# VH-VL binders against o27280, part 172

Target 1, 266 residues: o27280
Amino acid sequence: MDSMNVPEVLEIKRIVEESESVKTFIFSWDFRREVRPGQFVMVWDFRDEKPMSVSLIDPVRSEIGISIRRVGEFTDRVHGLSEGDLLGIRGPYGRGFELMGRDILLVGGGIGMAPLAALADEATARGMRVDALVAARTADELLFLDRLEAAGVNISTCTDDGSCGFKGFAHERLLTLEENHDMAAVCGPEPMMFQVMRILDERDVPAQLSLERYMKCAVGICGQCCLDDTGFRVCAEGPVFWSQELSRVREFGRYRRDPAGRRVPW

## First folded at step 7 (VH-VL)

Design nn3 (framework fv_azirkitug)
Fold by ESMFold2-Fast, scan of step 7:
Structure nn3 (fold): chain C 266 residues (1-266), chain A 121 residues (1-121), chain B 107 residues (1-107)
Amino acid sequence: as target 1 above (266 residues)
Amino acid sequence: EVQLVESGGGLVQPGGSLKLSCAASGFTFRTYAMYWVRQASGKGLEWVARIRSKSNNYATYYADAVKGRFTISRDDSKNMVYLQMNSLKTEDTAVYYCTREGYYDYAMDYWGQGTLVTVSS
Amino acid sequence: ETVVTQSPATLSLSPGERATLSCRASQSVGSYLHWFQQKPGQAPRLLIHDASNRATRVPARFSGSGSGTDFTLTISSLEPEDFATYFCQQYDSFPLTFGQGTKLEIK
């Protein structure tokens, strides 16, 4: 058994409250086990394990962070924890984002900005020009704006209700942005990512999209993380895919599956 | 350490009512979804009702056989879950188990000893 | 509703033998299936969750397999304490449904 598949019990070193519904949990990390933006870890609260994207990678402080939105019983329990409490961490897993060129566009919706925040740090450290489109339903759901600004990122915002920045959806805001980019990275609600991908394809901008669908079992052995048409397993071949790979997946952006496995519109 | 203790069963005539209680101890009750599952003598298990935790807005779910007649509820201050049973039918005769949805989705990991409900004239 | 059917209704075996119990769903349930053990006069006990994962404190001789519509519970070498009724339960769709049970009895 690989050591990555055995949970390490780690102390919560610091908790950052990103919003009323999102917290970032920070742990000391031994960077002999490499972690890259776009990868995820399994978080174990000693009752259940859930996959969470790594949102902070800081080798200088020897820290990683994971950002968690309160959406169910597991995340509600984790949100009730305090600095000094323990969590099990297993991983990292999945393929991370690949960086190329000089200019990158990040498009993040809600909690999808979490893995993109880690990517922004890496891209700026490499000397790339980083533009971020941060989208949410409301102003208080816009995440990581202060962190992106501190990293030197050029930020555009949009909210569905118009409470901050452009009033409208991410893809509508993207249409008003005329900057050319060598690549893009996208993470957020699947309908948003589908619309953004279409625009980027028309602009000949290669894009990587992160599919952070809930996974039921350990890496690579679960039917719930398998995509239609291609047979891709998000935990084994993802969660990050190039737009060319996703263009062949009929379900992407069109429907999801409920707990019963039934197709439901987004 | 985890204990679930049912009470309130008994003999009732068709059309009557009973309220079952389940006292939970040994865990943080308020954070767990709770179920009622019944079993007629010599028969299999039948799911009756489910109630979620406060973080899930106390959402309730019922089997079709009991919808409109049974109500599941909870009192987190007392670590209690209840099943109010109205318009009882002879087909409702069963041992009623209080169960916890613990560590796995829709998996009843702890069960009480059960309380017998007999609906007969 | 999704109907879950178990076979055989009764399985007569001796200690030390392998037991194989079947559970079939009327439509695909993925891996959303649990197994329970019930001894006479006792409440059920969770054995296997999500088709193939042993629950806490369940002996290694118990294993689950299958996906979609066909599932199997295997007991590799029966101990005297294993003679009980076994139920499968799907949670792919509401209502949650259980099989009618397989009674494992001493030959």
Scores: ipSAE 0.000, ipTM 0.388, lowest interface PAE 18.4, mean pLDDT 83

Design nn30 (framework fv_libevitug)
Fold by ESMFold2-Fast, scan of step 7:
Structure nn30 (fold): chain C 266 residues (1-266), chain A 122 residues (1-122), chain B 110 residues (1-110)
Amino acid sequence: as target 1 above (266 residues)
Amino acid sequence: QVQLQQSGPGLVKPSQTLSLTCAISGDSVSSNSAAWNWIRQSPSRGLEWLGRTYYRSKWDYDYAVSVKSRITINPDTSKNQFSLQLNSVTPEDTAVYYCAREYFDSLGMDVWGQGTLVTVSS
Amino acid sequence: QSVLTQPPSASGTPGQRVTISCSGSSSNIGSNYVYWYQQLPGTAPKLLIYGNNQRPSGVPDRFSGSKSGTSASLAITGLQAEDEADYYCQSYDDSLSAYVFGGGTKLTVL
């Protein structure tokens, strides 16, 4: 039995309220199990288990953080917990981000900023120049702005409704930003990531994209492992993919799956 | 303005290899945003997709199962073109052959070559 | 069968609305985008609709697409004489790992 396959019962050390719908849960972590930005853990509330991206990696304090958006029964129960309560954590799982070059662009939508916030910490610690485009539907859903600013990140914002920063979608804002980056990392709703990927491909900027739905495939759990329409097998490699791999996947940015496994438009 | 210009033989004998070329202007065959397709049209089969090639990190290829054992699609970056080779042709391979660009932002065939009528007969 | 089905012909008079149907299965239209192409006599097909209902630049707004379940439709409003052509639907078929086309609909403008 690998130790990553057995959940550890951990005490919630601290809870940070990021917005009305998002909380970061912080746990003491034994860094003999290395964690990289872009990886996820399985969070178990003793009734159900869900994959969650790691949003804080702090070896100095021996802490990890997991940012959770309230979207359903499991996340509602977890949001009802307090400091001192217990959760089961197992992992980490999946392929993390890789850093290359001197200059990186981060493009995050909503909760997709969570794994990118951890990546921003690592990139700045390595001395990289970090530009972040933080996108959301409304100003209240922009996440981690203070944390990114404290890390020395150059921040651009956009909201669909124009309540903060550029009025419009992430890809529209990206077209107005400087093109010179050695790499990019993208995480958010798949339609946003698809449009951003197109622009980065045209700029010849290699990009890594993190897809939440492939977290289950990375741990070998799902019937979704046959999602690749072009002969590329994605199920063993997530949740982080290079844009050149992902551009061949017909479903990317176009479809989601319902509970019966049927494709449904976004 | 992107244009595709086709060449190739008009008459091929049964059992031989059909070879067609599509020259690209206004775009690069190694563009990360495009895939390069071969499609044929005949009265008996209608429009039939044969396959495509595209460059992302490396060259990759997709082929229709009906022709997969006989077909090869080859890009040529130095000439900015791609070709179709179809082995062991039969009279049923008689068709107008088109090359077409698939632009990933549309997922459709947005630019087509003029078409080449290929007759398989001895 | 995972082949797309279109009526072989359709007709209308100038100014009227014409609809061309395209029927498939769960492995193609039910799971993937639908595209529409116009082919004038002696020419290559031209992309009219992508992503179920999107128009490329330069395509008049009188052309529109829709999709419901395993079926799709192309609507042409304000029909004009120059719309007389063959129309083809296209999707991707997961079972065949291939793009698939409809049989084509010959539209006659009276």
Scores: ipSAE 0.000, ipTM 0.403, lowest interface PAE 16.8, mean pLDDT 83

Design nn31 (framework fv_libevitug)
Fold by ESMFold2-Fast, scan of step 7:
Structure nn31 (fold): chain C 266 residues (1-266), chain A 122 residues (1-122), chain B 110 residues (1-110)
Amino acid sequence: as target 1 above (266 residues)
Amino acid sequence: QVQLQQSGPGLVKPSQTLSLTCAISGDSVSSNSAAWNWIRQSPSRGLEWLGRTYYTSKWYDDYAVSVKSRITINPDTSKNQFSLQLNSVTPEDTAVYYCARGDLWEYYFDYWGQGTLVTVSS
Amino acid sequence: QSVLTQPPSASGTPGQRVTISCSGSSSNIGSNYVYWYQQLPGTAPKLLIYDNNQRPSGVPDRFSGSKSGTSASLAITGLQAEDEADYYCQSYDSSLSGVVFGGGTKLTVL
């Protein structure tokens, strides 16, 4: 933390079950270390360390929250923890979102709503009008709806299977929304973000997008914290980028890399 | 303006190797934004992608499963061209063969050669 | 057989709307972009639509593409005699790790 960049061992103060597969872990936080929406921390379970976006920033209660989806061995272990158990946290790292104008559109897919929930809190606290398009594969995977509603956010939903709200993808729903915004913030699966970015660009809405894919190196020592053709290092220059920056990255939204470095489509 | 010019034999005997060359003008075969493809067309099989070669720090190639064991696509940076070698041909390899420039990151083809009819017959 | 399914023929008269369908599966159209090509008699195919619904520079706006689920469609409005050609859809198939084409549709302008 601070000058030493050493994990601080923190007690899990509260756990919120967001869905069957997502939990938010809440910790007391010393806000002399400023945290902004869009930044991430490294979570250490005393065996392995993984980057996680900050989903709650509450200076009044002196708390931060970290939302974690259960997808593998590390997250399975963390999901098995209880209030009172300990985790190591270091950071925050990366660029946060910037707010401008009087109104903002949030477009989130799945766990991508986590950093956007923190941004919604900041935007509403600044007196901005906040509209959120919350997308997921199914109704059970829609996240933070109650929290967004409590914050005064205007919510639209869509699901791939039609189980809640519009039946279809986020970008298809966005095409049916005619309201103009001063800016947008987008976080979710990379193909979704690419399609949304194109629509917002055509509408002259400046957008910031969060690329969580390459948050593998918190201090920038890992050569894999980068985008292919621009040379950006996501952990140093990201994870949040303006849409104009991402429009130059041919890999964005089209391809990923397998463990051998071979390019494969989404 | 990108142009692709094909050359090679129009008749190949069964069991022999088919060899075609595609000369590039208006672009470099080592361009980091392009892939260099071979696609064939026959009445019985329609359009069929055979494979591609491309450069992004070193050379890579991808081949269709149906021809993977018989095919090689090779770049030649000194002549700014690329070639197709297809081994052990049969009459079913009779087709019009096209070279094509593709986008490296998306799988579409924006410039095509003129096509070469290859007949495999004894 | 072709991996993507198109009707073998379509027809219309000048000024009409014609639609050509292309059907695939979750491993190709369901997961990846769709592209369309026009092939005039005796010529190489020409890119007509990319990224499901985008037109290259020089392609008239009467040509449009769409995609829904595992199917795609090419629409031609204001049909002209010059549109008489073969039309091919194309995608990438993740299970084959390769490019796949439709069987082609011969469009006749009556």
Scores: ipSAE 0.000, ipTM 0.395, lowest interface PAE 14.6, mean pLDDT 83

Design nn32 (framework fv_libevitug)
Fold by ESMFold2-Fast, scan of step 7:
Structure nn32 (fold): chain C 266 residues (1-266), chain A 123 residues (1-123), chain B 110 residues (1-110)
Amino acid sequence: as target 1 above (266 residues)
Amino acid sequence: QVQLQQSGPGLVKPSQTLSLTCAISGDSVSSDSAAWNWIRQSPSRGLEWLGRTYYRSEWYNDYAVSVKSRITINPDTSKNQFSLQLNSVTPEDTAVYYCARELFYDSGYFDYWGQGTLVTVSS
Amino acid sequence: QSVLTQPPSASGTPGQRVTISCSGSSSNIGSYDVYWYQQLPGTAPKLLIYDNNKRPSGVPDRFSGSKSGTSASLAITGLQAEDEADYYCGTWDSSLSAGVFGGGTKLTVL
């Protein structure tokens, strides 16, 4: 639809400080444009636009939220905005997560918890049992713990430095969790997702993984979204993929592509 | 493989305009995933970013505050190059000048640099 | 002088481990990813480390980066004679709205 390809200028209704580096920007949303967990939007500050995952979907309040980590110039400018300021939003784009079964495991690293927080809300609303493994470098970078707890999610944490929960990486913590699930959803740094996928595959747990690769494909000007071996386009076929699809991609977890299309190690 | 090739005069008199050009091969100056930068290096100031030009549906320029009033960085899509003009130069502008490609995803870094041009400002 | 602070020099012998520090503030390293550049005598800088701890293709795994709080470090293990060079850290600074660099560290091997 053409309406999804034209930015709509929306007022920032509310800003939630999630951490020192992450803010959630909340907008009124017309849910005649369906939004599903795992989809992304293009955020336009009237100079440049970047893809951002939707982290809150609230039809009751008619709101969506977009969580943005401050990493450079664009996100610094957006973080400088206040309630009442305007941003352009285009989308949503991509395929969202599919839910099946009665119980789900969420495994999120850093800002990768953003799309998983939206998924947790939907899974809980459907009456599913939700377990979340939330990983970050430090305790201060663990995201959405209060929101997940309020939703009735069973939470496990791990940090690289041991400042909260298990000391170590998400896949190391996952090895100590014995409970099986009908499905899993995973989002975070690609090396983390690769290790988690391998464990879930061994346990015969079907998993969906969200690749947060650069996605200017939404504007029709992109070749970078292709995965090396299969030609998957993240914006067209993703960003959410089943583990069975990703297991055939030699590039996944080992290499990424820069804007020039060169393979670079993670 | 991206290569950046610089050209321009090595000697400029005080109060005149410094003009340098950077020719690009292996990428397009209008690539929407890159920005094209000028950086200089001197013993007294070290590495100093001067500014950049980039294409994102429209052309944009960013300049360091220290040179903003004197600097212009312009792309030339027909020749696949970009230029630096710095007016009213003083001996403090004496430096090796580099052009560089920045991968601009929001946490940009300089992955290819030109060979460098020593510019001396003296009478 | 420089926005980011590095020691002006470092030294080691072949086979040893050397670390080079880079210190900043909340407006730069505390908030943004750090990059490292190697400059051999008479040449342009080249990218050595990006996004705090990632290596471009062709950079040996002897080079590694790390970041904690408002500081970053570059580690070189199994030091070799060809590692003798100037090393610069760099990042974004939100208060200046600009890319910033450290003052550089001259590494001597011997």
Scores: ipSAE 0.000, ipTM 0.448, lowest interface PAE 14.3, mean pLDDT 82

Design nn33 (framework fv_azirkitug)
Fold by ESMFold2-Fast, scan of step 7:
Structure nn33 (fold): chain C 266 residues (1-266), chain A 121 residues (1-121), chain B 107 residues (1-107)
Amino acid sequence: as target 1 above (266 residues)
Amino acid sequence: EVQLVESGGGLVQPGGSLKLSCAASGFTFSGSAMYWVRQASGKGLEWVARIRSKADSYATYYADAVKGRFTISRDDSKNMVYLQMNSLKTEDTAVYYCTTDWYEFGYFDYWGQGTLVTVSS
Amino acid sequence: ETVVTQSPATLSLSPGERATLSCRASQSVSSYLHWFQQKPGQAPRLLIHDASNRATRVPARFSGSGSGTDFTLTISSLEPEDFATYFCQQYSDWPLTFGQGTKLEIK
């Protein structure tokens, strides 16, 4: 079918400034196209298309939100848009997070808190106890703290520079937390996720990790998003993977690929 | 009330194929994960396959023993879940149950009566 | 995979006695362990979910306890209808795994 995966042109209903570098763009959404935490959409500015995780899922208000960090030309252009402007959205794509048990740990680094914020909303709506470890380089880069607090989430923070909470990295903070959880969901820089996964494995906590990598196309041949050893296609088979799946992948946490497909150490 | 009714079991030769069906009623089927669990005579229960809801892109999962041979699918318009079994082996002989953890609550409080599959040389 | 082991394989008791059934997981499953009762020719029935929560219409004589790797199902005073096979199941880790069962029989 030629209409498959065609972007729908949507009006930006509202923009929330999350930080100096992050904005959440909110759109009216027809929930006949179901969206789950951990899934992503392709955002099209009529020149370029990039994958973005869904950070807000609100069927009551008929809205979705997409949080975008300013890191390049595409995101700079999108950040320059105003309420009433148009963007193309197609999707959702990918596997969402699975919830098991009654107690979940969320570990997010930087913009990786975006899909975890949507997951926190779902977990709390199900009556789960939610603990979030929110990590960033500095206090100004910690995201969604007010939203998580409003949802009843128990929050721990850490910053590399010590400007808020624990001074250090997410995995260092996790080692100081005594309480175990029934499951965890992790999203952030790959080296952080690898270290966190190792600790959770040692504690027998099953974890799901979201890989947000170089993606060119959500449904086509995605050479850029293939993992070295297993050939996983993040856009088709991910972005959410169980830790047992990732422990078998030689690439995870050790190296990445540039646009030419060459291996580059982290 | 929640009801699950399996059908399609029978006798089949090794290497043969069989398709099981499960008719569901009494709950919001489209929002629930569906499972197949089997039990050989006098033995314990063994999870076989899982299919998630449309919201989770109908993601499917299989036990290692059946991976590549069995396919789970669903038809939300009919409240049906299916298990297509190919390349059947004698060790696949079991009663096959349809079950759900209703909206992924994580426990199986509703089971069908089961359908017997016998793979005989 | 997380292996779940039940003991004893068979337990012979008389009505009115207390039954204690054990279930051990090869790695921690927190409280994500369920107990099922199965009578001959019938589908399993959920008894206890999440280690200690009694399912709907399950008599008060049934109780579950434990966390981590060691779990117990207790029947405080056996009734004739309680003689059946009991299975435990973990759902903390994929794939989902069941114990081999404990058969409770009349002495």
Scores: ipSAE 0.000, ipTM 0.375, lowest interface PAE 22.2, mean pLDDT 82

Design nn34 (framework fv_azirkitug)
Fold by ESMFold2-Fast, scan of step 7:
Order: structure tokens, then C-alpha cells, then sequence
Structure nn34 (fold): chain C 266 residues (1-266), chain A 121 residues (1-121), chain B 107 residues (1-107)
């Protein structure tokens, strides 16, 4: 009787255009099936199925939102859908973020801000002080700034090209920010997350990092998903990990796997 | 201002029972993993038991030496963790420390001052 | 069970000297090893976590190194308050195990 493993066909209630390349698809959701920030769902367009992070959790309106960046054939097809069209949804899956303390830092890169936007909503609803560092390659890839501002989040931005905010990388901007946080949550490209983790560890700020590439493992796919030498199974524990867990993983931030399964530098 | 304060230690006969308590303050207790670690006089430290947070369904784990005899529990409304010790043996004689992990990071960053348990006839 | 062995059992040195303490695991624990300091009548204090990372408010003279089975705690220049017992602890395998301690005493 694990009904979360059976796809439910849901009608797209609303679509929010976050940028030219990112849309948030909003569905009615029965919150007897609990969803937490950092968890993901499998999205099925009746042809292919892909994991997507939950970016909006609204029990008051009984809605969830799923933010999708246009990067390939599946996402191109989904972006072509309209209000009233149908998608299959399975889940939620995976380990979500856990909120600790009173003052938190969110560090997001590109689409990695999606699960952090849901976390920001929960943290502010709990009365926590939230600082967000929103990073992207260009200004057009900075996501959820209006939503974060509406929630009362203190926002800092940076872009690699200097088109908005600080010119530089997330970790360079982080070095100029206040150090008074009880925890951090980080989601974005692995090289960014690795550099951010190093700084947070030096500041003794416990961090949770989301490894989106391992979301498929949480639905029973094994193979190349092990990250440590003692057989720790990422698919059972992820996609969210504490920084101390990741500091034990020699590959994190240094190496990736290509489509052939070969280890290659970032 | 993280503080952990143990109580409930004392002298007990072999086969007897004691319940240890640990009062926590200065952090979000309900989200932390809590541990009991003991130390016999002049000896090293020995991990005894662990209880995870509500998000982890309060999962418990015990050292083989105490499995079946000791029970770890917590009351998040009171910021308390407990260790119920039954069928006590002379080799259970030790100072018992309450510790927390650093937000599930798997290291013990704060310890209480300990409570002495003596199992003797 | 992974057995953790510390050496020497006792190390006698003077303030200002360099101290090197060793910890060996019976099987590989990768970098999953912590160091604690304990003074008589007090609780242990975390010094180094995950082989090489200094804990909060721990002086820069303390450093950790090693991986696999062989680990070292180094105190570059001893201060009077550093004379205490030091324990290492592995958390790679259950049960978590601690070394028997190295007592650092004034010569």
C-alpha cells in the first residue's frame, strides 16, 4: 500500500514563468501525503519520467509547485504544456532539509534555488531569520528574488559576468557576508557547493547540501551512486547531505562521472 | 550557551535498575541526535546508545554490551533525553555522559559533566 | 569491531615543546576519526573532527593529519593548559570505538 510509487495524473492548475528558461508548474496536492523542502517528485509526461525538486509547498491553498528548467527534449515538451494539461506525479521521494537554530543561510546557484525557495517559506513561517545568497552565471538565471523578498528574506546576489549584484562566484561573495548563522542549506553546481562548504566549515556553520544528480537513486536505481569507501548508499540517504558527511567523500567537488561511467575532473 | 546536565546516577546492586536524565538547553533540542557515552575509572570512552530526531522516527541504536538491557528515550516537550538501565552488571560502573551531535554531523561538540553509576554489592 | 589503539600511553614533555600523538585503527576508517581532550574531573572536549578539521575555539597550535589506519594529533608548541589526556574515536563502523588515551604530562 505504498501509493506514492503509483503515478497520480494531475491537472496543471497554474504556470508561473520564473525566467525565459524556467517555469513553475502548480498542482493541487493532498497533504495527507506529507512533502518537505528538499524532497523531489518524478514527473511523467506519458513518454518519459524525470526527477524534479518541489519548489512550492502551500498547505493553506493545498498546492505544490515544481520548477523546471528547459535543458533538453523532456523539459522542452513540458514547457510546451498549458494550464489544464495533465502530468503524472509520483512521490515525494528523498531526504529533505532539516531546519536548525534561528538564523539560517541559503546559498543557491541557478535552478538550485528551487528547493531552497520552499525551505525559505518554511523557515520564515517558523519565525527564523533567513539570509539568501542567490548566485547565477547571468542576471537572467537569478531565480525567485521577488518571492524571497515577499517572504522577508535578506537577499544578496552575485553573477559570474557581473550583470547583477557582486561580480564573481558564490564563494567569493560569501566571504564578504556576515558569519552569524546557526545552519546553512546549499544547492547548485557541485564546484560551487564544494567551495561554499569549505568556507562554512571554516566558520563552523553546519551545512546541508543537495546533490540533485542523485535523485534517481532514491527511487531504486543503484550502480554509480555510492560516494564513500565504506559503501554508504546515496540513493537511500540523499539527495540532501550534511557537510560533514560530504567532507568524507573524496570525489565531492573534485570528480564527476561522464555518461560512460568514467571519473573525470570537474 | 549549549548546556547538558545529567542526573540520576548512584550506587545500585547487581541486577538493579537506574534511570538517567539529561536536561538540554541553548539549542533546538528537537532537531538534534542525542547520545550516551560512558567512561570507567582510568579507562577510555565507550559509546552506549543513540536516539535520532522526530524527522528520523526517533531511531535508536545500542552498543552490543547494553542491547536488551538499556533503553534510550527522549521528551522533546521538556528538552530531556533518558537512559533506562535494567539488569545492571558490575562492568556497567562508569561516569555516564550526555552528548549531542553537531546537527547530524556525527561528532560530539558538547558534553555534560557526567553522572557516576556504581554497580556493587 | 574496529579497534583503535593510541601510542604512547604516556608522553612526558616540557612547555614549548612539540607533541606528536598517534592513533591506529585495526581496519581502514578513511578520514572518519575525531580527537578529544580531557582534563581530570572534566568532560571530554572536541578538538579535531574528521581527521584534520579544528573544532570551534580550538587554538591553531592543534592540528590533525592522517587517513586510513594511521592518524596523528600534533601540538606545535605546548602551553601549560595542554597537559591532559587525549582520545581518538572512529565513526566509520558500528560500534563507534575510542582509543584508550594518551596522557600528556609535564616532565
Amino acid sequence: as target 1 above (266 residues)
Amino acid sequence: EVQLVESGGGLVQPGGSLKLSCAASGFTFSDSWMYWVRQASGKGLEWVARIRSKANSYATYYADAVKGRFTISRDDSKNMVYLQMNSLKTEDTAVYYCTRDFYESLYFDYWGQGTLVTVSS
Amino acid sequence: ETVVTQSPATLSLSPGERATLSCRASQSVSSYLHWFQQKPGQAPRLLIHDASNRATRVPARFSGSGSGTDFTLTISSLEPEDFATYFCQQYSNYPYTFGQGTKLEIK
Scores: ipSAE 0.000, ipTM 0.366, lowest interface PAE 19.2, mean pLDDT 82

Design nn35 (framework fv_azirkitug)
Fold by ESMFold2-Fast, scan of step 7:
Structure nn35 (fold): chain C 266 residues (1-266), chain A 121 residues (1-121), chain B 107 residues (1-107)
Amino acid sequence: as target 1 above (266 residues)
Amino acid sequence: EVQLVESGGGLVQPGGSLKLSCAASGFTFSDSAMYWVRQASGKGLEWVARIRSKAYSYATYYADAVKGRFTISRDDSKNMVYLQMNSLKTEDTAVYYCTTEDWLYSGFDYWGQGTLVTVSS
Amino acid sequence: ETVVTQSPATLSLSPGERATLSCRASQSVSDYLHWFQQKPGQAPRLLIHDASNRATRVPARFSGSGSGTDFTLTISSLEPEDFATYFCQQRSDWPLTFGQGTKLEIK
């Protein structure tokens, strides 16, 4: 809708410290503008505007949450804000996750757990059985474990260095998990998502993957939103894609794009 | 065009040390994991060591046969990866290859020519 | 660790014939299986990645198939330059492991 394209200046109601580098910013939200897990909003600090996934959807409290990792100038400035400060928000944008069946597997890496945390809340509220594989480089970078546990999610952890749970990568841990699921949702680094997708495809588990990269526009005009081979635009046709859609993209999981738009190995 | 050029091989006595170097070009070295793989004469391939990119805190991994004796390192400013080999044994005699990763969790997509290490009295 | 076993150890054929080389994993590796060609005195060359995808500049006569634990490399019509040693490698879990090799030699 047009009203979604006008930034609304909202007050930061609460800030949650998720880790040393990740904070969740909570705002009052008018749910006449529906928001679904997997969608994103444009966050405006009155200088720059960046897309951020919605990590909390709470209609009872009339709140949404946006989790932001500190990785650059914009996010550094936003991390410096306090409760009571103002940010511009417009949206939501993009295609959200679809829930199907009774049993769902969530596979998240790092900040990729943010949109999956919102999905976990919805799935558990619907009475689904939720298993989550939470992956990170180290134990300190595992996100949302307390929130997932409080929601009744069955959690498996995986760290590259073995500091928490399985020692190894998400796809290696997934190979040791034998429970069948009606669907899966995956969000994290593209190479991780590619490896996980291949395993789920072999097991005939339909998967949805959240592909959030180089989002430069909310309406899909910018070339940075376009995927190789298929012509998909992440902000217009994503960020959530079914694995069958991503299997047609040669770039996914193997190549990234440099600032000039050239295909470069990971 | 990806190129990997190994150097530093040679003849050493058991218990000695040797440092191998690998010069990389034709790809964004700083974003790639780097590997050392060895092959003894007439034998199969054996993975030796891995070092990940800066995004993964330069994490290092070693085959059990070389743990505590070998150290893999890199210098992203020079597009170089190194293998410091200490307490060398005769069973370490092999051609050592530098390889790089095209996929996040696995390498071996590109190989150098190899450098021969001979550990003999 | 996942053990990868190749068969036969040696395969003797003539130019123009079809070659089929086998690779078996001790547990499922999905399709995370690479094939390499190595000629004497040379580094290994990637032929097939992820079970069935030909690498860049690899001739169409090379093809890979299989999934799970059983994999095959096929060369539809042998050329003289194809007589070499072939290795398979799994990339499903750590440590990364190679098969012991299949030597393709002229009959």
Scores: ipSAE 0.000, ipTM 0.374, lowest interface PAE 17.0, mean pLDDT 81

